VH-VL binders against q9umr5. Designs and how they scored, part 148

Target 1, 268 residues: q9umr5
Amino acid sequence: SYKPVIVVHGLFDSSYSFRHLLEYINETHPGTVVTVLDLFDGRESLRPLWEQVQGFREAVVPIMAKAPQGVHLICYSQGGLVCRALLSVMDDHNVDSFISLSSPQMGQYGDTDYLKWLFPTSMRSNLYRICYSPWGQEFSICNYWHDPHHDDLYLNASSFLALINGERDHPNATVWRKNFLRVGHLVLIGGPDDGVITPWQSSFFGFYDANETVLEMEEQLVYLRDSFGLKTLLARGAIVRCPMAGISHTAWHSNRTLYETCIEPWLS

## First folded at step 5 (VH-VL)

Design pd52 (framework fv_nofazinlimab)
Fold by ESMFold2-Fast, scan of step 5:
Structure pd52 (fold): chain C 268 residues (1-268), chain A 122 residues (1-122), chain B 112 residues (1-112)
Amino acid sequence: as target 1 above (268 residues)
Amino acid sequence: QVQLVQSGAEVKKPGSSVKVSCKASGGTFSSYAISWVRQAPGQGLEYLGYIIPIFGTANYNEKFKGRVTITADKSTSTAYMELSSLRSEDTAVYYCARVGYDSYSYEPFDYWGQGTMVTVSS
Amino acid sequence: DVVMTQSPLSLPVTLGQPASISCRSSQSLVYSDGNTYLYWFQQRPGQSPRRLIYKVSNRDSGVPDRFSGSGSGTDFTLKISRVEAEDVGVYYCMQGTHWPYTFGQGTKLEIK
C-alpha cells in the first residue's frame, strides 16, 4: 500500500544514477512502484527549466491520476527546482512527500570543480554577464544562477527561480502559492561536504547576502513575506530539515545511511 | 576592435549540405556569442540560431531545427554553421554576428561578418 | 513568433529633409529586467547590416546624432533629422526580447 515514487534527476544526469536508491526502496518498501523519469538527460538537461517543467508535467500527470492516494517525489540537484515548479503550476497534484536531494532552492553561486568543468574559462564572479540576459536564460543553469553581488540583475533577469520563489512579482503567484501549499511534506536534504551546491545552505532555502554571509531560511524575504508558502508550511509542521555531513554531490542517491535517516521515513 | 571573417562563397546541389565558418578576432571569444542570420536575394533578414562557446551549446529557430547545426572551436576562435538537406529556397547570404555583453546588458549584433553567399542550384 | 511590421516599406526622401520609419511588434518587447530589446539596423547596398540603435533609443558609437530612436511597448520609431546621400539603404527593426529574434521586413530609403 505504498504510494508510488517519482524520481527527477539533475544536471547532466540520467536514470542510471538512481540504481542504488531503487534497491534501497525495494528493500525497505517492497512493492513500491518507482518511476525514474528519463527526460532531459545529459546535455538536454541544459534546456530552459520552464521547457523541462512542461515535459515532466506531461510525464507525471498519468502517474498521479493512477494513484488517488497520492505520490512521493524524490528530486535530485537541479531536479528539485523542476519539482518546485511542478508543485506550483499543477492545480491538481496529489504529492504527499516532496524530497529535495541537495537542490539549490535559493540558487547557485559557486566556483566548484563541477562549475569549472561546465565553465572552464569563467569564474563565478563573471557568469552574471552571460546568465542575466534573455540569451543566457535559455539555459537551465542560468535559470537558477544567483549572484549575490548583482542581486538586482538576478531579480530582474531570472526567468525561472526569482519567479517561483516569489522574489519578483508574477500574475500567477497567488495560484502557484495555493498549489504548492497542497504538498504534504517538504523534506530538505543537503550538507556542507556536497562540494557542488554553493552555498550548501541553498538546499535549505538559505543563501548569501552581498558580503557572502549565509542567511538561513527564516531570515529570507521570501520566507518572511510567505511568498510561496514556506512560512505557512513550517507553521503546519510540514517542513523537514535533514542535513548530513560527509556526503559529496554525486553520493546523495547512493548513501544507505542518508536513505535510512532522511528518505525512508517519508515514503509511506 | 572585434572583426568577424567568414569563409568564401559556396555553390551546392539540392539535398547536399554546406558548412560556413566565422573566425573572430579582437576580444575574448568565450565572453560573447555568435548568431547566424540569412538574407535571400532581395529579401529581409531571417534568424537561424546561435552558439554560446562558454556552454558549448547552441539553440536554433524552430523553422531550422533538424537541418542546422552551429558549433564553435575555442582554440581557433571560429564558429561554424552547417545547413543540411539544402533546397533552392536556402539560397541566401549567410551572416555571422556577435552578441556582446557588459555589466548590465547584452547587445546582439554589435559586429557582423562580411557574409557568405550560398547558392543552391541544380 | 513575434511579428515585426515596418511602415513605410519604400521611403523616397529629398536630401536635407527628415525621414521617419515606424516599427510595430505583435507583443510587448519589455523584458523581465525592465529593458526593451528593440534594435535598428542599416544595410547599405552590397554591405553587411550595421547596428544604429540598441534598446530603443541608444546610438551605437560612430552613429551620427541625426539618427534617433524612440517608442515603448509595441510601437517604435526611427527618425533621421536631415537625410544625407550616404543614408540610402534598407533599414530594419529587430526584437531580441522573445525567442526567436525577429526582424521587420525592411524599409528602403531612396533619395528623390
Scores: ipSAE 0.018, ipTM 0.544, lowest interface PAE 7.0, mean pLDDT 88

Design pd53 (framework fv_nofazinlimab)
Fold by ESMFold2-Fast, scan of step 5:
Structure pd53 (fold): chain C 268 residues (1-268), chain A 122 residues (1-122), chain B 112 residues (1-112)
Amino acid sequence: as target 1 above (268 residues)
Amino acid sequence: QVQLVQSGAEVKKPGSSVKVSCKASGGTFSSYAISWVRQAPGQGLEYLGYIIPIFGTANYNEKFKGRVTITADKSTSTAYMELSSLRSEDTAVYYCARVGYDSYDYEPFDYWGQGTMVTVSS
Amino acid sequence: DVVMTQSPLSLPVTLGQPASISCRSSQSLVYSDGNTYLYWFQQRPGQSPRRLIYKVSNRDSGVPDRFSGSGSGTDFTLKISRVEAEDVGVYYCMQGTHWPYTFGQGTKLEIK
């Protein structure tokens, strides 16, 4: 039968947001066991990403243990970064498809409503002073804040994203790379009309240079150095890119056409 | 203009719990974190934890994890620190203090409450 | 946890004379952003602590210029150029670089 599916939600989100996704999976792959993890819901999604990784790790271990043929991950928005770290820190994961649904894989540099809620007078140009402080790194959103005008601060102060991307050295980097490379498929989904993930190409490992010109994955130092295995995965044919226009950030998990085109093929 | 006002002194028996309040005024309650720090008689300052009121998100010093709970009521602009399983060693003045921030920086402990004396005795 | 050690613990000073307090940390307080998150607080008798200095050397608004902070890495100093009567109290250093925040044991400034 079908491999079980584990769903990890995003910032200020919860398991209850995925009712349409579960409906689509049930229609196309009836009998699939889908577990939407009820951890770090709502405001708790703002807790440091390493804390979230530990909690989600404890929750996924028994699910993976019961499924010797493997599991699939569907990880939305910020949840995609949690799943990136899970795949690196788990020596024994059996993930087949990792489906990253509009996640800021190279980071975020944009004025979103959630940042305006937290910091009403802040501009994206000034957030580096808060985010790259010890206090700022206690917030999940700051763990993947990537200011292209202060890249040295990002590389040195990011307690999460710079480490899992291999942009800064870490003693566990070799083990994390080995673990991540066990994934069967890395399915990247995103699009230009998302409106939240900035730049939207971050969902495909593209990002701004110092002039705010987007450089795609193959031009990133992370890819060229194969820091955590992207170049190796691409050479294996294991990276799937599925961009789609016309979809806003909160609609990725509830659009039938997107599901049929980008998600459904990777759930068998 | 920012002011933190704490509840009054308490005398508690060993094994009981205490809940201290900290009411914020003069600033935007949601725009900062509230930390809790204690000071035993004749001793130095010891950090317990913080809460970010807008989210209700709290984090604790490992030494107190499992005994301390920090909460906030946004409607009254009040943060609470509850400490359970009280021992004589918990006798101290408990302070709330703000971690402020603006567009450019964060400012830990820029404003403090007046302190609440908690005495644990049989 | 980072241990913060102050010296002296007791500092008797004649009015108008300078005073100096040392603070040493068990680990470097330089954060990855290049900033050093070391703070100085004053606690007058019967009052709550008041922040004097933030990030090693910056004076808070309203703090007299006779107070100055200096240092780097693990070794820090608070200086009062000329002690006034209102300066009596306990002074604490604090580090904000490493979780959890930790304080020195305090230095009691007394007038001779």
Scores: ipSAE 0.039, ipTM 0.609, lowest interface PAE 7.4, mean pLDDT 89

Design pd54 (framework fv_nofazinlimab)
Fold by ESMFold2-Fast, scan of step 5:
Structure pd54 (fold): chain C 268 residues (1-268), chain A 122 residues (1-122), chain B 112 residues (1-112)
Amino acid sequence: as target 1 above (268 residues)
Amino acid sequence: QVQLVQSGAEVKKPGSSVKVSCKASGGTFSSYAISWVRQAPGQGLEYLGYIIPIFGTANYNEKFKGRVTITADKSTSTAYMELSSLRSEDTAVYYCARVGYDSYGYSPFDYWGQGTMVTVSS
Amino acid sequence: DVVMTQSPLSLPVTLGQPASISCRSSQSLVYSDGNTYLYWFQQRPGQSPRRLIYKVSNRDSGVPDRFSGSGSGTDFTLKISRVEAEDVGVYYCMQGTHWPYTFGQGTKLEIK
């Protein structure tokens, strides 16, 4: 029998987005219990990420308790950051595969259609003035805004991403690292034609330097310091990278070829 | 300049609901948060919650969660605070106040409405 | 929730004399950006509150320079160098660092 699958949606999203994904899983792994968490839907996805982490934690605990063989997580877009934090704060999670579906793991820095909709009078170069304040940190998009030109402000003001990435010290960092390292597989999915996640390499723990040149995961201080376990996971053979061109941001959960190539192999 | 203008005084019976409005003029309504604060006669200030109109995001002080609902209508630049299951202890002046921006980030309560007296009596 | 405690609660002052109000928070108000989100408000009888001081020590536009704020961490003070008749009212400190925003209980300034 197949391990249960828990799905966590993204920004301005809901469980409805995953109907094709559920169909694919049912076809290839019939009998799999798939739970798409119906929390923080639509505008509620703008709630602070730590608040979302608490709510999703309460929802996943009974599912994990009923599956002693383990569970898989499929976490889309912003949901991938929620899942990152869940794996760190839960002392007893039993996650086998954590499948991160085009999530901004090192943060977001781009003038996408979503940003223009949310902040019509703000450019990406000016958004740091709003996001790196206590009020700005009251909504999720600012919790992972990572301006490469104001790294000091990001490190000091980010109440979420800088902490879970170990970029700023936290009393719980050692425990969070130990908990995260219990994951069986970290499956990273993303691609150059996403059009929303900027830079797209953020889905693979790459990110801009101060000149907006992308440095890949192995060149990041968080990897080199092994701040939350990426270097350890890679050495263990537990990181899977599955980039795919030709897929837009809203198509990752509804593309059959992507499912067969990047997701299906990790749903034991 | 931003100005916040609130609806008039209300007298309500216990168990009923009240909905107070706060109309913003001047500046960019959608870019600010609108907070609600109340003051019982002769007492101090108590925070209820806020809304960010551009996102439709509202958050509430746990003490009022389940009884208070804060909404906004961007087309009329108006925020609303609705409080249900009214008790005599809810008798207070209800204020709306803006959370704006300065060069260092957010700037809470830089402008206040004139207040709306809500009296709960039978 | 962060508890804000003011003292004194009643402050009778002679015209022209200085006045001082203390505010203590149950937790540090220093945010991760290095700023301290402590504010002072004045409420004259029958009026809405008006912000006097933002981020501990900065005066809002139109606030007389006889008002000053100081402090750090958990201990803050509002001072009026020479009290005038128009200063009668209730003064509140507020923290904006931790959710939810919380106010001190207020200090009533009266002319004796």
Scores: ipSAE 0.013, ipTM 0.506, lowest interface PAE 7.5, mean pLDDT 88

Design pd55 (framework fv_nofazinlimab)
Fold by ESMFold2-Fast, scan of step 5:
Structure pd55 (fold): chain C 268 residues (1-268), chain A 122 residues (1-122), chain B 112 residues (1-112)
Amino acid sequence: as target 1 above (268 residues)
Amino acid sequence: QVQLVQSGAEVKKPGSSVKVSCKASGGTFSSYAISWVRQAPGQGLEYLGYIIPIFGTANYNEKFKGRVTITADKSTSTAYMELSSLRSEDTAVYYCARVGYDSYGYGPFDYWGQGTMVTVSS
Amino acid sequence: DVVMTQSPLSLPVTLGQPASISCRSSQSLVYSDGNTYLYWFQQRPGQSPRRLIYKVSNRDSGVPDRFSGSGSGTDFTLKISRVEAEDVGVYYCMQGTHWPYTFGQGTKLEIK
């Protein structure tokens, strides 16, 4: 009846984090087959994002093959970037709703408590020194580190995000765009009280300019150039924006009101 | 004026361990990685691993996993390479080298230490 | 691991003549950022290695103009336009694109 749901977790996370989400889905859409992928858990979530994309791709292929009516993706935090790449590299995906839970779609630039816990001696202004190197790019968090004060380094060194967003040219860009455009709905969720994703508008394809003023999606060159299909999706009516205040980063997958408002309507 | 200064030569018995130091000066220790490379007498260069002090992480060439440990002391700007279960074939000059910043980003091995001769003999 | 193969391994050169060293990789060295992380090092007798070239063709500060690097993908060359006596030593190529870093076997440059 209901399309299967595939869940992709975030940084230093595991499938266990989604127990409440699974309860909510079972209550509102009983009988839904939900698969929470238990790949790249904990410290393994630091592996390069392209490596994670390959592993998750192998896991989702048989699930999609068994569901000719389509599947839904729910992708949390860093997992939303994995799902962005999956939709681009898979020539045959059948994803209806791609639900992005507070994912840094334009990148991350923030000195949050979470980042300080991970890197106690680093400041956001200094991370570009390590992240924009082949060594730094072997860590997932550096794959989407987007320093607005060193945008030239980001564009030249980002091995993942700049390529997936079409901010730097790639031989596969045309195919990636065509593949991504097959998605039925792009559901973007995030909010000002997240406390980890910085700026929080990155979850909606907004980001800092060089003065740290947030420019929204429609002002981004990737949107204006339609580099991977955002402008086309918006014109098609396929982009849903669902901001919600009062939700911290680790609560997006366990808040009932958020689920009922932003997720439930898209789980046909 | 970046400089990497290594500890002095060592002679070790088979089965023991050795710990070589590499003290960095002339730059910000936390803004670069330190790699370790060895060279057996008359042979080529072989990569052991690295540490990135700001991340608190080290990674090792699979060939040496389980025997090599690379650490850093940020307070003294010093990196260490410890190799255990020494064999005669571990006799080599051990170099530390910086992964430093160039005009296009971080580049590997822009500065090298002077080398530390480790001899493993009975 | 990526295998780096140098040729020749021994290079006797007449003083003042050009010298050329080839380096081939078993895999493409183009990184996902579009850069090619191939490096050339010189090791004079009794000394630490010294980086000459970074990212295929860029000379490090203080490296004489007579040294040049070129190549793409899997095939790279280091050239010395006029060999001088102080150029005696072993030259190594290295790739930094794939983990772990790997070096060529080295090319020993000697004066005839």
Scores: ipSAE 0.007, ipTM 0.493, lowest interface PAE 9.3, mean pLDDT 87

Design pd56 (framework fv_nofazinlimab)
Fold by ESMFold2-Fast, scan of step 5:
Structure pd56 (fold): chain C 268 residues (1-268), chain A 122 residues (1-122), chain B 112 residues (1-112)
Amino acid sequence: as target 1 above (268 residues)
Amino acid sequence: QVQLVQSGAEVKKPGSSVKVSCKASGGTFSSYAISWVRQAPGQGLEYLGYIIPIFGTANYNEKFKGRVTITADKSTSTAYMELSSLRSEDTAVYYCARVGYDSYGYDAFDIWGQGTMVTVSS
Amino acid sequence: DVVMTQSPLSLPVTLGQPASISCRSSQSLVYSDGNTYLYWFQQRPGQSPRRLIYKVSNRDSGVPDRFSGSGSGTDFTLKISRVEAEDVGVYYCMQGTHWPYTFGQGTKLEIK
């Protein structure tokens, strides 16, 4: 039989968004136990990411305990960052495939039409003022806001992403790296037509330099220093990159071709 | 220069709710946060919560979570604090205060409203 | 929650003499960015609080230079070098490092 699948949603999202994904899994892997975690839905998705990590951890522990053969994670958008932290803080996780579905793994720097719905006035160049403060860090969006023009502020003030990526030192860094390296496969999915994740290459650990030129994963200091294990995973053959054009941010979990190409092969 | 002007005094019965307003003038309303603080007669200051208007949502002190709701109307540059299920111990002056930012972080409580007395009595 | 303890609670002072108020926190107020978000406020009778000091030692514009703040970690002090009649009021310290943000109980400064 197939390993259980745990699904973690994104910003302003809920379990209902994954109805098509569940249909696809049922069609190709009948009998798979799929649990879509119904925590931090809607406006609660704005809670600090460390708070969300704690809540999702409590929900995930009993599921993993019941599946000694292992589990798969499918983590969408902001949910991919929650899963990054889960894998680092859990010293006994048994995750085989971690499928990151268009998640801003190196952060976000952009106020697309999706974010303009949330932010009536474009604040891209000024959001650093709010986000890199104790008040701002109590909101999930600011936990992964990564302004390439204020990288020193990001490194000092980010209470979440800079720590999880090993961009700033932390006492638990060695343990977090060891725990993350227990994962069987890191499957990265994203594409240029997403329209929300900016730059879209953030889903593949690429990001802007100070001139807003995108540097890919292998050029990042995080990769070169092997801060949480990306270089080790790549050498082990455990990183899968699956870019796909023509898919908007809200369609990653409801496109059959994407599912068959990028997700289905990793659900054993 | 930013100025915060609050609504007038209120007298409420136990079990009812009160909604206090804080209107900002001068400056850009969406460029700062608005905090709410209260002070019971002869007592110290207690922090209720704050809103960052551009996010459209607020963060609350757990002591008041479930009873306090903070909202903002960007079109009128006004923040609101609503407190429900009022008890006699909610009698206090309620203040709004601005949270400003700078390039190396932020400074809090640089501008305060004049205060709104809320009295809860039978 | 972080507990902020002020001492003394009542501070009678003679005009022209110095005054000192202590503020102690139950845990370090150094935030992850290296800054210490410790504030001092003055509340004159019948008025809203006014911020005097931010980030331990920085005076707000318009605040007289006789006011100074100092300290680090968990122990902080507000000093008035020469007390004037207009300084009568209650002084509060506040921490903005750990959520929820908390105030000291206040120190009432009176002329004797």
Scores: ipSAE 0.453, ipTM 0.749, lowest interface PAE 2.6, mean pLDDT 89

